# VHH binders against q8wuj3r1227to1361: the designs that were tried, part 20

Target 1, 135 residues: q8wuj3r1227to1361
Amino acid sequence: NDFAYIEVDGKKYPSSEDGIQVVVIDGNQGRVVSHTSFRNSILQGIPWQLFNYVATIPDNSIVLMASKGRYVSRGPWTRVLEKLGADRGLKLKEQMAFVGFKGSFRPIWVTLDTEDHKAKIFQVVPIPVVKKKKL
Below, E stands for the ipSAE of ESMFold2; O stands for the ipSAE of OpenDDE; V2 stands for 0.75 times the mean of E and O plus 0.25 times the DockQ between their complexes.

## First folded at step 16 (VHH; framework vhh_7ocj_1)

Design u4 (at its last read DockQ between E and O 0.77; V2 from the best seeds 0.00; counts 0 for: pae E 8.7 > 2)
Fold by ESMFold2, fold request of step 17:
Structure u4 (fold): chain B 135 residues (1-135), chain A 121 residues (1-121)
Amino acid sequence: as target 1 above (135 residues)
Amino acid sequence: QVQLVESGGGLVQAGGSLRLSCAASGFTFSSYDMGWYRQAPGKQRELVAFIYSKGWTRYGDFVKGRFTISRGNAKNTVYLQMNSLSVEDTAVYYCAAETIEYSSGTFTDYWGQGTQVTVSS
């Protein structure tokens, strides 16, 4: 069950290589601004390509990630998920899907699904992304 | 040389409050994500509170609104305000700075030496 893609407003972003795929959406207007894949060879060791990519994502961006096939589920790349709002201490399994955010707050819709056999998220994100105040 | 120095621990009565401080040196403080962890005897170290360099925070489920983490970048210090303490909060509390350095299957984060918090009944 190796089929994987990310879909945004009806447009699909498939990946044909094992690893992770990343789609970045501008949180002000809701437009997809990039689609990038990172093969397992990049995810091993200290994956500077991934770190640099994430560092250049603009603030107020929605960041989607999905695994394809047998991806590297351990290693320094995984700390990227926590920086984008994933819960701390969550152990990745053989499949993962993630809706995250780069910015100065953590929206409540940030979600990580990780399981050995399937991972899937369907999410509606309010646009523009704004900080929710407590009442 | 990286140093994390905790202070503010001690003995406190149940229902009371303590404020822990973690003074940091030897790295660019404003760029690091920081947190407080605790470990009671015979238990695994667990997350208490975490604050990202971008300012947002996360808490362990057991905190239930009783604790607040904050950071003072001008003072290179992370704070943990602990209110409504109970005997179950008795543990050594550690300050940590998160890195991307990875060795032997784990991150090589910076850790303080810990400060004891003891809550009396």
Scores: ipSAE 0.129, ipTM 0.511, lowest interface PAE 5.1, mean pLDDT 79
Fold by OpenDDE, fold request of step 17:
Structure u4 (fold): chain B 135 residues (1-135), chain A 121 residues (1-121)
Amino acid sequence: as target 1 above (135 residues)
Amino acid sequence: QVQLVESGGGLVQAGGSLRLSCAASGFTFSSYDMGWYRQAPGKQRELVAFIYSKGWTRYGDFVKGRFTISRGNAKNTVYLQMNSLSVEDTAVYYCAAETIEYSSGTFTDYWGQGTQVTVSS
């Protein structure tokens, strides 16, 4: 899928590899601090590269993920989505888009879209990211 | 050897309360995410409550504020306070723990033996 991309504040972050694209945004300033991709060969088996990368993401970071092409939708790597706020026991389909958060709480805007044909998220995230109580 | 031991289950009348406890031992890492699942006869196992090592929680849709998961003072202990129980809550409740070793990419799940919760009408 050549149309797969992540866009942040008008800037597009394309990926050339089938797999998962990741963009990390600082939750305080709203700036992109990192972006990378993980090809299917990395997602298969033991995904230590992805886990290591996620471990280096600082707390209070918005983590964007999107699939490209026929990505590996199963495997241990998907568990990282749960750690970033996705529903436990999630089952990914042929396409996925994810807005997650690394921190000490789960913002209400954390969302995962997974579909067989098209996965898309259009979302405005308030910056700075703050923990809010339910009223 | 990692072991999860549940306690606190039993028979309770509808509208009543129970407090489940889970004590974990044998962990080699500093922090684990822990939670509770349940399985009723003929139904699939489902999430009840989960508490991550960083402190935030998740609940099943059926909980609706009736249950509260919390960590104990002891390391690797988790509690499930269950209020306003109904007959639909009857199930075997399982304690779960999970950890990720980021450097090696290893993900490990642990499960308790389960504790029966029966809610009578």
Scores: ipSAE 0.698, ipTM 0.852, lowest interface PAE 0.8, mean pLDDT 92
ESMFold2, look of step 16: ipSAE 0.026; ipTM 0.440
ESMFold2 (binder alone), look of step 16: mean pLDDT 82; pTM 0.833
OpenDDE, look of step 16: ipSAE 0.181; ipTM 0.572
ESMFold2, fold request of step 17: ipSAE 0.011, 0.011; ipTM 0.362, 0.383
ESMFold2 (binder alone), fold request of step 17: mean pLDDT 81, 81, 81; pTM 0.821, 0.819, 0.818
OpenDDE, fold request of step 17: ipSAE 0.467, 0.189; ipTM 0.758, 0.574
ESMFold2, last read: ipSAE 0.011, 0.006, 0.006; ipTM 0.370, 0.300, 0.331
ESMFold2 (binder alone), last read: mean pLDDT 81, 81, 81; pTM 0.817, 0.819, 0.821
OpenDDE, last read: ipSAE 0.371, 0.316, 0.567; ipTM 0.694, 0.655, 0.796

Design u5 (at its last look DockQ between E and O 0.03; V2 from the best seeds 0.00; counts 0 for: pae E 12.1 > 2, placed apart)
Fold by OpenDDE, look of step 16:
Structure u5 (fold): chain B 135 residues (1-135), chain A 121 residues (1-121)
Amino acid sequence: as target 1 above (135 residues)
Amino acid sequence: QVQLVESGGGLVQAGGSLRLSCAASGFTFSSYDMSWYRQAPGKQRELVAAIYSKGWTRYGDFVKGRFTISRGNAKNTVYLQMNSLSVEDTAVYYCAAEYIEYSSGTFEDYWGQGTQVTVSS
């Protein structure tokens, strides 16, 4: 099944290659500010391109990710999901859909869906109110 | 060299409390995400609690407010206060330090040797 895409407010963001696609939404305005994809060759080994991209994402951004095809489900790149609010220790399966958040806290609506045959997230994501927690 | 040394484990009666400590050395403590994991016999290792470098915390679903993770920057120590312990909490508890350097794409993952926690009925 090659049919994989991210849709935001009725607008589709397709990916052309196997790997993962990423859509970034401004958490304050609710608008898509960037979208890109990372093919398997980039995910393999040390995925510095992905890490660098995530590093450049502004705080208070909603980050959407979806797999396409036989994506590389293992490796250091998966750790980036934890930085975006995914639970630790989860193993990715054949398909993945992810709604994450880049910030100083983890919203409760952060969701990772991973299944052998299908992964899908359909949800309303509120505009997050960024509050720093006291240490 | 990186070192994580757990302490504070032992035998406790159900309903009791323990405080685990993890002394860290050999890396920039404040830059790492620190966490506690546990592994019971015949079960998979699972996240108990994490405190990220940015300061926010995360807990396993089973914690239900019973445990608290904290860090002492001055002493490079992370703590796990465990209250209302049950026999189901019996496991080896591991301290972990994790770091992603985005500029270089490097990932670091360090683990302690673990400390046994046994909760009797």
Scores: ipSAE 0.037, ipTM 0.450, lowest interface PAE 4.2, mean pLDDT 86
Fold by ESMFold2, look of step 16:
Structure u5 (fold): chain B 135 residues (1-135), chain A 121 residues (1-121)
Amino acid sequence: as target 1 above (135 residues)
Amino acid sequence: QVQLVESGGGLVQAGGSLRLSCAASGFTFSSYDMSWYRQAPGKQRELVAAIYSKGWTRYGDFVKGRFTISRGNAKNTVYLQMNSLSVEDTAVYYCAAEYIEYSSGTFEDYWGQGTQVTVSS
C-alpha cells in the first residue's frame, strides 16, 4: 500500500522504506526501545541481518511489525515470526501486520494479519507482560 | 570512498554464459557479506546469489542451479558465473556489500552501479 506506519500509545512510527518496519517495546514498562526497518532488498537476500537483529531483542519484549509495499513472503526470514509467537507453518501474503512477543511463552494477544491488499491490527496489550498460567 | 565496480555484463544468446565480476575497495572486504541482485524494468530488485563473510552461499529460487557465486578475498572481488541463460535473466545486475552490527541492529550496505545483462532469443 501507499501508507504504512506503526502507532504505539498515540505516537506514530512511519516507515522509512518499502519492506518491514519493526518497533520493539519493553514488556515491563511499555516503552518503545527501538524502531528499525528492513528493506525489501535485504528481505529478498541474506536473512542473517533480520535473524541476528531479533536475537538481540531482550526477552520480555513486545515486537510490532508492519509491511510497506510488496515484500518477499517466502524464505527462512519468515521463521522469525514463529520465534515471536506466530503459528508454525504460516503462509504470508503480500501485506502483513504483526504483534508478537520475544520470550519463553506465547501471550494470548500475539496476532498476525496478512492479506494481499492490506493488513491492519488495532489492539491493547497488558503491561507488564506476564504469563497468565498458574505458577 | 567505498566503490563496487561490476564488469562482465553484455549481450548473450539464450543458452549462453556470462561471468560477472565485482571489484571492491574502501572497506574491509573479508568482513562483509557479498551478493548479486538483479532488477528488470518495473520490478523489484531480487537476490540472485549471496556469499556470506563466513563462506556460506545462497541463491534465489529462479537460479535453479545455473549460477555460481564465489569470492576472492585476496583480490577483493566477488564473481557470478551464469550458465544456461534465458531471456528472463535479462536485467541490470548489481553487486552489493552488506554488514550488520548485531549488538545495535544497525546495518550498512553498499551498491555498485549495475551491469546490464541482455539475453536474446
Scores: ipSAE 0.005, ipTM 0.193, lowest interface PAE 12.1, mean pLDDT 75
ESMFold2 (binder alone), look of step 16: mean pLDDT 84; pTM 0.839

Design u6 (at its last look DockQ between E and O 0.02; V2 from the best seeds 0.00; counts 0 for: pae E 12.0 > 2, placed apart)
Fold by ESMFold2, look of step 16:
Structure u6 (fold): chain B 135 residues (1-135), chain A 121 residues (1-121)
Amino acid sequence: as target 1 above (135 residues)
Amino acid sequence: QVQLVESGGGLVQAGGSLRLSCAASGFTFSSYDMSWYRQAPGKQRELVAAIYSKGYTRYGDFVKGRFTISRGNAKNTVYLQMNSLSVEDTAVYYCAAETLTWSSGTFEDYWGQGTQVTVSS
């Protein structure tokens, strides 16, 4: 009934179970360095495992997320997305797709799509990821 | 062995109050997220309240400020203070615990046996 996947340069990373898929891409070379899945929590939403996992992601990494199935945000869940460049005060709905960045700056291409029925993002991200000065 | 034991349920008149307790053993209590769920006949189990190991709290929308979750880490106990009860709060209330299994990328969850709360008019 729900389907979800993440695609990077033509390669698909499907989700086999309800929860959050995470794909981490090295921002210097643009290579996928990990693909990890996190099941929905019995406490509704994303488990603390995701928070700790994001904390260990190396700086200068592109972080892609896609939800499968229904979930409701936990209190600290928006903190995870803020670490990856989402706007503060974010309100999550039941579906989410996210292109974020872990590093010392916030690229303009960071994007979150969240809605109760579907979420989708298609983007081209510049590689290598570098801080841009405003012109 | 992990155990979660609920107590404090029973029969109460509408408008009344009840305090549930959940005593935990067999794990490092301060590192777990603790929560209360409820299930009424014919309904799915739903979140009532959660208190995370980092101190955040969360409540189901139906709570509307009537219930308060708290934890006593020295006593390995989580509490649910329930005020202004109505017939719609009648359910079995379950205590739950969840922790991070960082090295495997998965989590573990534990459930109590439940305690009946019945609200009469």
Scores: ipSAE 0.007, ipTM 0.186, lowest interface PAE 12.0, mean pLDDT 73
Fold by OpenDDE, look of step 16:
Structure u6 (fold): chain B 135 residues (1-135), chain A 121 residues (1-121)
Amino acid sequence: as target 1 above (135 residues)
Amino acid sequence: QVQLVESGGGLVQAGGSLRLSCAASGFTFSSYDMSWYRQAPGKQRELVAAIYSKGYTRYGDFVKGRFTISRGNAKNTVYLQMNSLSVEDTAVYYCAAETLTWSSGTFEDYWGQGTQVTVSS
């Protein structure tokens, strides 16, 4: 099964289960501050665990997400992506790579990529400070 | 009942300007992120501009400084000032209100019926 993975500064963040993986980067320091995964069973139904986790992410954080395997691509959980800056009405495909931002600011570089093999951050943005990283 | 009513659309010549308005009612306006989207024939709906409840703004890549979104909380109205319009800007423009309550995981979105904007060469 094809899946996306997250690599930050040469360190890979694997997921053990089909679903989505989340890596949180401090927007000011550019370092990973937390990472977790959400299996399909959590994404199904009412994804309160995901919503709660995202709610606790500090503002000014870059949020990276990647899908593994046949993740649940539909459902209420996808709304969290919009809150993190994804455009409304996006349809998730078999693979997902997402770069989002937690906070009131929604930078242009926040994107959801469902077609490319790899998503990369190439831009240095004023807020937050974003270094070149691999997703 | 929630209602979003767009106005200000019409026919304009390339290089011209339009100002769209969206009058909102039936919900706590100040708690919602307000947005303008557009959809051209045969194309997908795309974000034009958003102004969040906290006042920050976001624009589509094609805007390039030509459009400005603003909100008047006292009037429960969101505006889209469009300058330097081109033929490519021809579309139906939709007003949207959005909010996500993290505690409950509830997402609410409301849409207007849209207003036609036609830019002639």
Scores: ipSAE 0.016, ipTM 0.328, lowest interface PAE 7.3, mean pLDDT 82
ESMFold2 (binder alone), look of step 16: mean pLDDT 80; pTM 0.808

## First folded at step 19 (VHH; framework vhh_7ocj_1)

Design v1 (at its last look DockQ between E and O 0.79; V2 from the best seeds 0.00; counts 0 for: pae E 8.3 > 2)
Fold by ESMFold2, look of step 19:
Structure v1 (fold): chain B 135 residues (1-135), chain A 121 residues (1-121)
Amino acid sequence: as target 1 above (135 residues)
Amino acid sequence: QVQLVESGGGLVQAGGSLRLSCAASGFTFSSYDMGWYRQAPGKQRELVAFIYSKGWTRYGDFVKGRFTISRGNAKNTVYLQMNSLSVEDTAVYYCAAETIEWSSGTFTDYWGQGTQVTVSS
């Protein structure tokens, strides 16, 4: 029971501090492999910890992100979303939720929801994650 | 030293085609994401097309299937094939290179000087 959370197959991953939370799911088997939070103090500067974390995410991974509270919605850290498949030139509002992917293609289910009051995504992702032909 | 040099711009009649090229030097081309932006007089610069180092692409909504971005890593060159041009496509087109140096935490953006594309009615 938290203010903001990420839920994967019925299991909730809460966040205790303002900032963003990240859950990584293996795209081959659909298991959660990581849950990490990045508080605002990390997001405001050069976000080394976030960059290093994302760099170590294995290819073919589903990456979920959600804001908590009054998060830092601007700055260099936001470019991470574009690298995980968000639209380029995005502008974050006061809340955000994101379903992204680290890999060699952009799945059609990559989704960003950002709003001033609330942001929520409910998504079913096919496992294994594969590139489909357009025929 | 990083350099991005655009070429292939010019005057073309509406309905025609142009192919823009951007020759890159001074960085590991295959590791960078590349793109084309454009700016008409008095307007904001806007995304035309973007190609990631791993090959997938994104386009501005106004492109509507008319343009194709590609990259030749052996020649350190990114291309923009523009078909079915209209007068609204008249602008200066800029090449851009982008990377995140994840271990160093640095975002690096490079821009070319631009090439003029003019579409006559």
Scores: ipSAE 0.012, ipTM 0.386, lowest interface PAE 8.3, mean pLDDT 78
Fold by OpenDDE, look of step 19:
Structure v1 (fold): chain B 135 residues (1-135), chain A 121 residues (1-121)
Amino acid sequence: as target 1 above (135 residues)
Amino acid sequence: QVQLVESGGGLVQAGGSLRLSCAASGFTFSSYDMGWYRQAPGKQRELVAFIYSKGWTRYGDFVKGRFTISRGNAKNTVYLQMNSLSVEDTAVYYCAAETIEWSSGTFTDYWGQGTQVTVSS
């Protein structure tokens, strides 16, 4: 049994299937605007469903992702993580948790946790998400 | 035809600087994420710097503020200013262009032929 889940402000978003769970948070208001999951069958090959979904995510959105079970840890879909601020050349492991951002900048709080046994992120993200200017 | 042509490489002494350029053609430059990778002898190709189409950047851990990537959309060129070079920076540097077509669920990667950077002690 895999107890992978995403929790936002005390509300838990469970995942029912192996693969990747996604929760999207509005970066201005901090509300969850959508959540979904992508099974391994979708992640493998050309993950058009994932790409299409990500395309619908508005800019200035916080994107939470977590793996469940034995997910497809390799493939083109991982490029989504990079697009959302993950380090390039990342190597996913058996478990992953991700806090990303879709926008015109990469917030410093973007985080990817990869582990073979447990991946976990506990994080406070300031709302609204704003680009910090250098003085 | 898609082309990525690197230039600016060469021999430089440790502590010196180089500015690499990558001239891109054959695709919509502004829609692509651009980056530089390097491959040293006997090592794997690694990320040096990346600049996304939206303008934010990412650097390899070894860069430590020494390199700066920038893009000139008007010239369809991506640049890599490399300062404080060390012998460990000796490698072939490759320009890369990457994009995801969200509507079709496809992605495209282009690579240059690479330019040699040699840093002598």
Scores: ipSAE 0.291, ipTM 0.652, lowest interface PAE 1.8, mean pLDDT 91
ESMFold2 (binder alone), look of step 19: mean pLDDT 82; pTM 0.825

Design v2 (at its last look DockQ between E and O 0.69; V2 from the best seeds 0.00; counts 0 for: pae E 8.3 > 2)
Fold by OpenDDE, look of step 19:
Structure v2 (fold): chain B 135 residues (1-135), chain A 121 residues (1-121)
Amino acid sequence: as target 1 above (135 residues)
Amino acid sequence: QVQLVESGGGLVQAGGSLRLSCAASGFTFSSYDMGWYRQAPGKQRELVAFIYSKGWTRYGDFVKGRFTISRGNAKNTVYLQMNSLSVEDTAVYYCAAETIDYATGTFTDYWGQGTQVTVSS
């Protein structure tokens, strides 16, 4: 049994299928605006459903992702992580957890955890999300 | 036809500077994320700098503030200003253009032919 899940402010968002779970949070209000999952069959090949979904995500959104089960860790879909602030050239492992951001800048709190045994992120994100000025 | 044409490479002494340019044509420049990669002999290709279509940037760990990527939309050109160069920066530098067409679900990746940068001690 895989206990993969995303929790936002005490509310858990479980996933029923192996693949990638996604939770989108409004960066201004801090509320969850959408959540979905993409099973492996969608992640394989050209993941048009994922791409289309990402296109609908409003700017200034915090994007949470977590893997469940033996997800597809390779392929074009991983480029979405980079667009949401993940480092380039990443090699995903058997498990992944990701806190990303869709916007005109990359917040410093963008984080990707990759592990073979477990991936976990516990993080406090300041709301509203704002671009910090360089001193 | 899609083209990425790099220029500005060459020989420079350690501590010197170079400014690379990548002239892009054949696609909607503003919709693409642009970047520079480099590959030294016997090494893997690695990210140098990247500027997303929305304007934020990423740099390789080795850059350490020495390089600056920028884009000129009017001329469909991306630049890489490289300062404080060292011999370890010797490599072929490649321009890249990347985008996701959300309407078709297609990832597109274009590469230039590369420009040689040689830093002498």
Scores: ipSAE 0.127, ipTM 0.535, lowest interface PAE 2.8, mean pLDDT 90
Fold by ESMFold2, look of step 19:
Structure v2 (fold): chain B 135 residues (1-135), chain A 121 residues (1-121)
Amino acid sequence: as target 1 above (135 residues)
Amino acid sequence: QVQLVESGGGLVQAGGSLRLSCAASGFTFSSYDMGWYRQAPGKQRELVAFIYSKGWTRYGDFVKGRFTISRGNAKNTVYLQMNSLSVEDTAVYYCAAETIDYATGTFTDYWGQGTQVTVSS
């Protein structure tokens, strides 16, 4: 109720600080390969730590994000969501949850939920992640 | 210095087609995301189509499958094939290039001069 988490195949990944929680899953095997949080001080200004982290995520990775508390919902960091498949021109509200992808195509299951009170996504992602004909 | 030069605009009858081109210079073309925007008089500039450096595309909702964006990295050019044009498509169309410069932490945006597309009923 008063905390945020990301859950993958029954395992919870909680966050202890206001900001953004990130979990990266290998798209070939479906295994979690990293779990990182970015506090508000990192998200403000030029978010070097976030940019470097995203740059090092392997291609063909599922990228999950969830906000914690009163996160920084504006600024240059939010353009990272577009690089991971979010719609362009996106405006974040007080809470957000995101299922994205780093790779050479945009899967149909890429999803952003952003709301003032609660943001939640429940998603089953096909593994391995492969390019399919768009519907 | 960066240049984006649009071409291929003009007058076309409703139901017709046009192909816009945007020739780019002054940056590493293959590392930039590229797009087309349009602006009619008195309206906000709106996204028409966007193609990421890694190849995927996004379109404005009004496009409804009529337009296709593509890029030719060997020619440093982005294209917009526009089919089934209607009077509502009349606008100035702008080419745009963008990237995140991780070395400086800056989002860089470049814009072309625009090319007029006029669709007559």
Scores: ipSAE 0.012, ipTM 0.400, lowest interface PAE 8.3, mean pLDDT 79
ESMFold2 (binder alone), look of step 19: mean pLDDT 85; pTM 0.849

Design v3 (at its last fold request DockQ between E and O 0.52; V2 from the best seeds 0.00; counts 0 for: pae E 5.8 > 2, SAP .672 > .668)
Fold by ESMFold2, fold request of step 26:
Structure v3 (fold): chain B 135 residues (1-135), chain A 121 residues (1-121)
Amino acid sequence: as target 1 above (135 residues)
Amino acid sequence: QVQLVESGGGLVQAGGSLRLSCAASGFTFSSYDMGWYRQAPGKQRELVAFIYSKGWTRYGDFVKGRFTISRGNAKNTVYLQMNSLSVEDTAVYYCAAEYIEYSSGTFTDSWGQGTQVTVSS
């Protein structure tokens, strides 16, 4: 399979570029606030565009990512996934899908799927996204 | 100039506990992600625990709830509380500091010299 998209509440966000697609959802109301893509050529070098974009994402945001096309990740940019809740020491294969979170805690629903031929995630995320309070 | 100094290692009996400390200097401690790795002889270095600048944590699968990482930002120190130790935990434990410079899209990684933990029995 060589197709990629992200779907949020029935609306599809198709990928027009080989690389990584990013969809940002506000964690308070569950509304999509941006859809951006980063080409494979950018991801193979110093990916300052990706880093700068992630830095501008507001706290309490759900961050969805999906790959399009084949690529081999060059390690440095994958640390951005770790800052959004991915497991440490990951090695990306040729395909990835990711549901992450930017904020002051790590929700249990953060998920990364990476395989050579297909990566797919289906998730239901509680809205609003909140940390459990201890009395 | 980043400097990391581990302490608290040593010899301990199986079932015992140790608390490792890593004193950090030469950077804004609260902005860095901090963690512990270990390496046993003849094995590759592996993640033990990591604590992000925002405060949340991750652990290696082998930890199985036995270890707890924490950070004292006022003391520029990261800690690893190690409980229920077994012979399989014998290794050199390394403190690590990681930083992402978003404006330039680059990474800074620093390592300590390591502290030996030996579990007998």
Scores: ipSAE 0.106, ipTM 0.493, lowest interface PAE 5.8, mean pLDDT 76
Fold by OpenDDE, fold request of step 26:
Structure v3 (fold): chain B 135 residues (1-135), chain A 121 residues (1-121)
Amino acid sequence: as target 1 above (135 residues)
Amino acid sequence: QVQLVESGGGLVQAGGSLRLSCAASGFTFSSYDMGWYRQAPGKQRELVAFIYSKGWTRYGDFVKGRFTISRGNAKNTVYLQMNSLSVEDTAVYYCAAEYIEYSSGTFTDSWGQGTQVTVSS
């Protein structure tokens, strides 16, 4: 029994199969604009479906990702996380949760949690997402 | 057919500055993700600085504000301004580009030949 899910403002977005779940939030309005899942068979090899999907995500979008089950934790697809603000050279464990951002800057709240047992992120993201200057 | 050529390396005294340059060729798009890595003898290659096509940057933990990565006016050129250098910064510095290769349809890394940076005490 896998209880993996993404919840946004009280609404849950379940995933039906092992792999990666993605929820996209408009950074200006804070509403969910799309959600989808990528099963392991897609994550294996050349995950063009994921690449294409991410490419269509508008700039200034918050991108939530969570693994379900025994997901494919290695491969070219993981570089997508880096493009969305995760640390370069990241190594995923058995489970992962990710709050990323697609845009022209990297917000400080971008977070990746990866654990062997359970990965979880509870986070409040200010809307609208704006670029902050470093002091 | 992607090529990266580094320049600007050399010998510098501790506390000094150095500016590395990388010129990329063979790309079809206007801008790709590019960065600098370094490798000291007997150590693993490590990230120094990275600049994404969208413009935001990442730095290695050791940088601590001493280095700045930036793009040039020419397409797919990147610079690394290194200030307050120390002997621990001695290494071969490599320029890197990350992109989705057309033929394979997946992420590919291209590397320069590397440029030696030596910081003397």
Scores: ipSAE 0.732, ipTM 0.867, lowest interface PAE 0.7, mean pLDDT 92
ESMFold2, look of step 19: ipSAE 0.099; ipTM 0.501
ESMFold2 (binder alone), look of step 19: mean pLDDT 82; pTM 0.823
OpenDDE, look of step 19: ipSAE 0.547; ipTM 0.781
ESMFold2, fold request of step 26: ipSAE 0.061, 0.006; ipTM 0.485, 0.344
ESMFold2 (binder alone), fold request of step 26: mean pLDDT 83, 82, 83; pTM 0.826, 0.820, 0.825
OpenDDE, fold request of step 26: ipSAE 0.403, 0.419; ipTM 0.716, 0.726

